# VH-VL binders against q8ixk2r445to577, part 64

Target 1, 133 residues: q8ixk2r445to577
Amino acid sequence: FFGMLQNKGLTDYCFDYNPPDENQIVGHQVILYLCHGMGQNQFFEYTSQKEIRYNTHQPEGCIAVEAGMDTLIMHLCEETAPENQKFILQEDGSLFHEQSKKCVQAARKESSDSFVPLLRDCTNSDHQKWFFK

## First folded at step 21 (VH-VL)

Design oo5
Fold by OpenDDE, last read:
Structure oo5 (fold): chain C 133 residues (1-133), chain A 120 residues (1-120), chain B 107 residues (1-107)
Amino acid sequence: as target 1 above (133 residues)
Amino acid sequence: EVTLKESGPALVKPTQTLTLTCTFSGFSLSTSGVGVGWIRQPPGKALEWLANIYWRDTKYYNPSLKNRLTISKDTSKNQVVLTMTNMDPVDTATYYCARIPYGDYYFDYWGQGTMVTVSS
Amino acid sequence: DIQMTQSPSSLSASVGDRVTITCRASQDISDFLAWYQQKPGKAPKLLIYEASNLESGVPSRFSGSGSGTDYTLTISSLQPEDFATYYCQQHDNRPLTFGGGTKVEIK
């Protein structure tokens, strides 16, 4: 699967990544932004290694969850996907992070009108359901 | 200032199609992230969600009424139109259009509502 | 569909009273709950979204709390203009559903 990764509950919002430096793509948080499909910021790929890959840049980035965090941070992809980069996009649309055993939820950034994907306890929330488009 | 106003017939006969228009100002459906929804309220009863439409023309319908509902937008006119077919007296209600912020499912600004009576 | 159950259906209170209205969802709605105030002959007015976020312009005497399936709207000190019907609405899953309402009347 590839393309824009959209949230069901937060209508017309997509995974978005725009690193400040095109030559340094790692270390920043993945956010949610209005789905526009322009540029390379909203193109992701779900791979057979269970990665959510940011493959429009070289070297390629892979979304990871750092220890003790609930945010999604861009790391470099590895030949063998590390445990903190493994996600299961389930049939029902839920995006499950294997290591934390939590689901990715569209959430409002605290005290703002910005939105981010965060790890939360898995529920049947539309905000935890994702699809590629 | 955000405003919405519903317009349409106050009286509809059974089996006829209801067409309601929501005209709004203070925002645009050209503006990314916003939507407009329709909610109705029978006299003395609770609220019932009908349909949503968003800036990208994404549409959602209440499954219980989906086959009867069509929602559309005319961005250039700042209007959203709701059609509901095969009206029945049980559909008698005040119909509201309301703004949806940030692609969400709640409504932050509401029209005054328009009463629609379905009667022979 | 997610059922929203409000309690009580009505209550009588006096100005200055602390009023609490409860809304229970038939399933976990992940804090995606809104509260509305509606006065007779008027459209609903948004008070709270995402369980606890106060809408701009809404008096601070209104607050929302809760998690999972159980949520509450609290009016810390009831004012004369607060006598109205209040509705909860889950905004977690489609179809969107509202509670049955709670009418706050003058004692």
Scores: ipSAE 0.929, ipTM 0.963, lowest interface PAE 0.5, mean pLDDT 96
Fold by ESMFold2, last read:
Structure oo5 (fold): chain C 133 residues (1-133), chain A 120 residues (1-120), chain B 107 residues (1-107)
Amino acid sequence: as target 1 above (133 residues)
Amino acid sequence: EVTLKESGPALVKPTQTLTLTCTFSGFSLSTSGVGVGWIRQPPGKALEWLANIYWRDTKYYNPSLKNRLTISKDTSKNQVVLTMTNMDPVDTATYYCARIPYGDYYFDYWGQGTMVTVSS
Amino acid sequence: DIQMTQSPSSLSASVGDRVTITCRASQDISDFLAWYQQKPGKAPKLLIYEASNLESGVPSRFSGSGSGTDYTLTISSLQPEDFATYYCQQHDNRPLTFGGGTKVEIK
């Protein structure tokens, strides 16, 4: 599946990737931003290997969570998806990270007006539900 | 400064349709990423959520009200309109409109409310 | 639907008292809980969102805590202007639901 990955509980917010350097797409955090569909920052592919790919650029980026962390960071995709890059998009819209056994939640960055996807214990929260559009 | 104000009839007869208008200032539903919701409160009772509308016209309704509700917006007038059909005396309440920040489900600024009495 | 149970339904307190109000959700709401204050004849006013985030302009004597299904609003030193009814609201899932309220009265 390909498109804008939207949150149910934070209406009209989408996964967004805007690295500071267009030529260095690895190592930066994925954020949430108002869905707009302009440019390439909000388009991702969910692959048969359970990856969330940022593939509008070469080399392709895949969303990962490093062991013991809760932040979603861009890594290089690999021929066989590493465990930390595998997410299961469930029928109910939950986005499950296999290695950590946690779900992706739309979260406020401290007390700011900014939002990011973070791993949290899985719940039935609308803030843990996602869909492509 | 964010303000919201409800307007509509104070008295409605049973079976009639209620139309309420929320007029707001200090924010816009065209580009701001926010929403407006409606909540009611019967005299001496708790709050009940009715409906939300967001800047891209996404709408949510309380399912317990059996499709009696319609919410719409006029972005150029900074207005949100709620229509509630087949009014009954149990619908007597103060009706509030309120702002929803960030596409979420909580309400950070409320209007003063408008009391609607439903009786013969 | 997520049921919200507030306790107590009412309490009496004196100026300067520490007041604690609780709210229980019928399922885990992931800290998506708001608290509102409502004075007679007035609209509700947001105090706290996401369980513990204090809304701008709200006095620091108000605080929120809790997790999972159990949440608490605390007023560390009650002031005359704090006599009101307090409501919790889960903002975790649709439909949006409120607690039944806790009336804080002068003793």
Scores: ipSAE 0.725, ipTM 0.905, lowest interface PAE 1.2, mean pLDDT 92
Fold by OpenDDE, fold request of step 22:
Structure oo5 (fold): chain C 133 residues (1-133), chain A 120 residues (1-120), chain B 107 residues (1-107)
Amino acid sequence: as target 1 above (133 residues)
Amino acid sequence: EVTLKESGPALVKPTQTLTLTCTFSGFSLSTSGVGVGWIRQPPGKALEWLANIYWRDTKYYNPSLKNRLTISKDTSKNQVVLTMTNMDPVDTATYYCARIPYGDYYFDYWGQGTMVTVSS
Amino acid sequence: DIQMTQSPSSLSASVGDRVTITCRASQDISDFLAWYQQKPGKAPKLLIYEASNLESGVPSRFSGSGSGTDYTLTISSLQPEDFATYYCQQHDNRPLTFGGGTKVEIK
């Protein structure tokens, strides 16, 4: 699966990553933004290693969850996917993070008009449903 | 200032098709992330969601009424149109259009509503 | 579909009273719950979204709380203009569903 990773509940919002330095793509938070399909910022791939890969840049980035955090941070991909980079995109659209046992949810950032994907307890929320478009 | 206003017939005969138009201002159904929904309320009863349409022309319908509903938008006119076929007296209600912020499922600005009576 | 159950259906209160309205969802709605106020012959007005976020322009005497399936709208000190019908609405799953409403009447 590849393309825009779009949320069901937060309609027409997609995973978005725009690092401030294209030569240093890791260490920043993945956000949600209006789906536009332009450029490289909204193109992701779900791999057989259960990674969500940002592969429009070299070296390739993979979404990871750091210890004690609920945000999605870009790390470098590894030959063998580390446990904190493994996600299960289930048939119902839920995106499950294996290590934390939590689901990725579209969330409002501190009551602002910005949105981010955050780890939350798994529910049947449309905000926890994702699909590639 | 955000405003919405419903327009359409106040009286519809059974089996006929209802066409309602929502004209809005203060926002645009362009690349802003917003949407417009329709909600109805029978006299003295609770609210019922009908349909949503968003800036990218994404559309959602209440499954209980899906086969009867069509929602569309004309961005250049700041209008959203709802059609409902095979009207029945049970469909008598005040029909509202309302704005949806940020691609969500709640409604932050509402029109005044238009009463639609279905009767022979 | 998610069923929203409000309680009570109606209540009588006086100006200055603390008023609490409850909304229960048939499943966990992950704090995606909105509250509306509706006066006779008028359209609903948004008060709260995402369970506890106060909509701009809404008086601070209104507050929302809760989690999972159970949510509460609180009016800390009821004002004359607050006599109305209140509705909850889950904005977590389609189809969107509303509670049956709670009519707040003057005692």
Scores: ipSAE 0.930, ipTM 0.963, lowest interface PAE 0.5, mean pLDDT 96
Fold by ESMFold2, last read:
Structure oo5 (fold): chain C 133 residues (1-133), chain A 120 residues (1-120), chain B 107 residues (1-107)
Amino acid sequence: as target 1 above (133 residues)
Amino acid sequence: EVTLKESGPALVKPTQTLTLTCTFSGFSLSTSGVGVGWIRQPPGKALEWLANIYWRDTKYYNPSLKNRLTISKDTSKNQVVLTMTNMDPVDTATYYCARIPYGDYYFDYWGQGTMVTVSS
Amino acid sequence: DIQMTQSPSSLSASVGDRVTITCRASQDISDFLAWYQQKPGKAPKLLIYEASNLESGVPSRFSGSGSGTDYTLTISSLQPEDFATYYCQQHDNRPLTFGGGTKVEIK
C-alpha cells in the first residue's frame, strides 16, 4: 500500500515525517499531523517485508522501534527488514509491531496539543486503528 | 470565546422530519482540525450521541438510528445542520451541538440545547 | 457498543467532603474517558478527557484516575458550586456512549 496513513480515532490525522535536514533522515520521531497531502511528508509505503517506508526522498527510511522504547523513529531501510522494523497491518486496522508484540496507538505528546504514534498494549481502540488513503 | 447555539422547531409531529441548525462562533470548520457533534438527552435520562462532522467533511452516525440521520455543514455561515427523519414520541429530548477537538470523540464546548417535543 | 455503568446513581455530601464517582466500561477503553458536569437546565461542561487530563479552567480539586475498564472522578473538597449531575463518556470507539449519571446533592 502507498499513501497517507490515517488514524481512525483521531479523525483526519496522518503519519508525518519532517526531518529538520533533508539529508539527515535518521533518528527523528514520526509524528501525527493534520492530513493535507501537500509536499512529501505524509506519504508512506507499506511493503511486502512489513515495512513502513518513507521513500519519497533518498535515502529511504523505514520506521523502527528501538528495544525498550515505545516511540516510532526513522532508521535506514536494510536489504532484509530487521525485526524492529516489521509491522503487521491487520484486517481490523490494528498496526502490530512484531518484535514488541504491541500495537501502534495515536497518543497525545505529554500534555500538549500535539500527537504521535506510540506502542501500547493492543486493544480494540479506534485510536489503534489505521488505514491508507 | 467559543459558543454554539441550537435552533429549530420546539414541536414536531410523529413521522415528520426534524431539522436542527447549530450556529457557532470562535472557531471555524474550514481549517481548524475540529468537528461538531450532536447529542440528545431525553427528559431525566442519559445523553445519547447522534452524529459527528469534521472539518474535512468526514461524518459519523450512531448506527442505532439506522438511516434516519443526515449531518452537513456550511462553513461560510459557521453552521452545522442535523436532519432526523420519521420522528416518534420517544425522540422527545433536548438536542445539543458541541465542538470536538483534534478529530477525537469527546466534546469540549456545548450549546445551551434546544428542547424538541414529538407529539400528535 | 461499549456500555458505560456509572455508580452511584446519586449521593448526598456536605461542603468540604471528598467525593468519589465511578464509571465502568464493558471493555478496555485505553484511558479514553471523559467526565462532564451538568447543572439543572444547563448543558454539560467538560471536566476531564483521556481519563486524567484536566480541561483548561476546571478547578484543581477535580481529578480523574483509572485504567482499563474502571475509572474514577474525585472532588477533593466539595464546594457549593459542585452540586450537579456528573456523566462519564468513553471516547475510545464509535458509537460514543455515556454513563447514566451521578447526581451529587447537598446533605
Scores: ipSAE 0.745, ipTM 0.911, lowest interface PAE 1.1, mean pLDDT 92
Fold by ESMFold2, fold request of step 22:
Structure oo5 (fold): chain C 133 residues (1-133), chain A 120 residues (1-120), chain B 107 residues (1-107)
Amino acid sequence: as target 1 above (133 residues)
Amino acid sequence: EVTLKESGPALVKPTQTLTLTCTFSGFSLSTSGVGVGWIRQPPGKALEWLANIYWRDTKYYNPSLKNRLTISKDTSKNQVVLTMTNMDPVDTATYYCARIPYGDYYFDYWGQGTMVTVSS
Amino acid sequence: DIQMTQSPSSLSASVGDRVTITCRASQDISDFLAWYQQKPGKAPKLLIYEASNLESGVPSRFSGSGSGTDYTLTISSLQPEDFATYYCQQHDNRPLTFGGGTKVEIK
């Protein structure tokens, strides 16, 4: 799938990647932001290798979760997808991270009005459901 | 300051169509990432969710009532309109509109409510 | 649909009492629970969202707790203005559903 990766329970919020430097796409956290579709910050591809690719720029980025962490961080894509970059988008819309055995949830960033995708124990929450559009 | 106010008829006959208008201020449905929902409460009873509309025109309806409900917005007038067809005495209730923050499913600011009686 | 069960349906209490109201969901709702206060003839007022987040302007005597299927609203020292009906609402899944309410009355 290719497009904006939207949350079901947080209506019209999308995965968004806004690195400080257009040439530095690695090492920053993926956020959730109001879906607008302008520019290249909100377009991702779900690949046959189960990657979530940020491929509207070069070099291409792949979303990863580092061992023991719950945040989604941009890494460089590799020829064969590493285990920490594999997500299963299930029929019910849940986004399962194979290595950690957890699901991606739309979460409030601490005491703010900002939201981020985080790994949480899998539930049937609409806040853990995602779709491309 | 966020405010919402419901307007519409206080009395409706069975089978008629009810049209309610929510007029709000202190926020906008054109760019703000929020929504407006409708909730009703029969006298002395619990709250029942009816419908939501969000700033990009995404709409959700209570499935038990979906063939009877239509929700729409006019962002230039700061209004949301709910239409409910085929009214019945069991639909007698106070109808509220309320703001939904962040595209979520809870309601942070409520209108005063408008009582709609369906009889005859 | 997620069914929300509140208990008790009614209680009597005095000013200064500690009051506890419970809400049970028919499935795990991942802490996506809101609490509302409603006085007779008035609109509901949001007290708490996401189980434990106090809405701005709500007195600190109100608190929320719980996880999974079981959630609690606590009023640490009941005030005269707190005599009202309280509703829980899950904001986890569509359709949105409310509890049956708990009426807090003057003893």
Scores: ipSAE 0.763, ipTM 0.912, lowest interface PAE 0.9, mean pLDDT 92

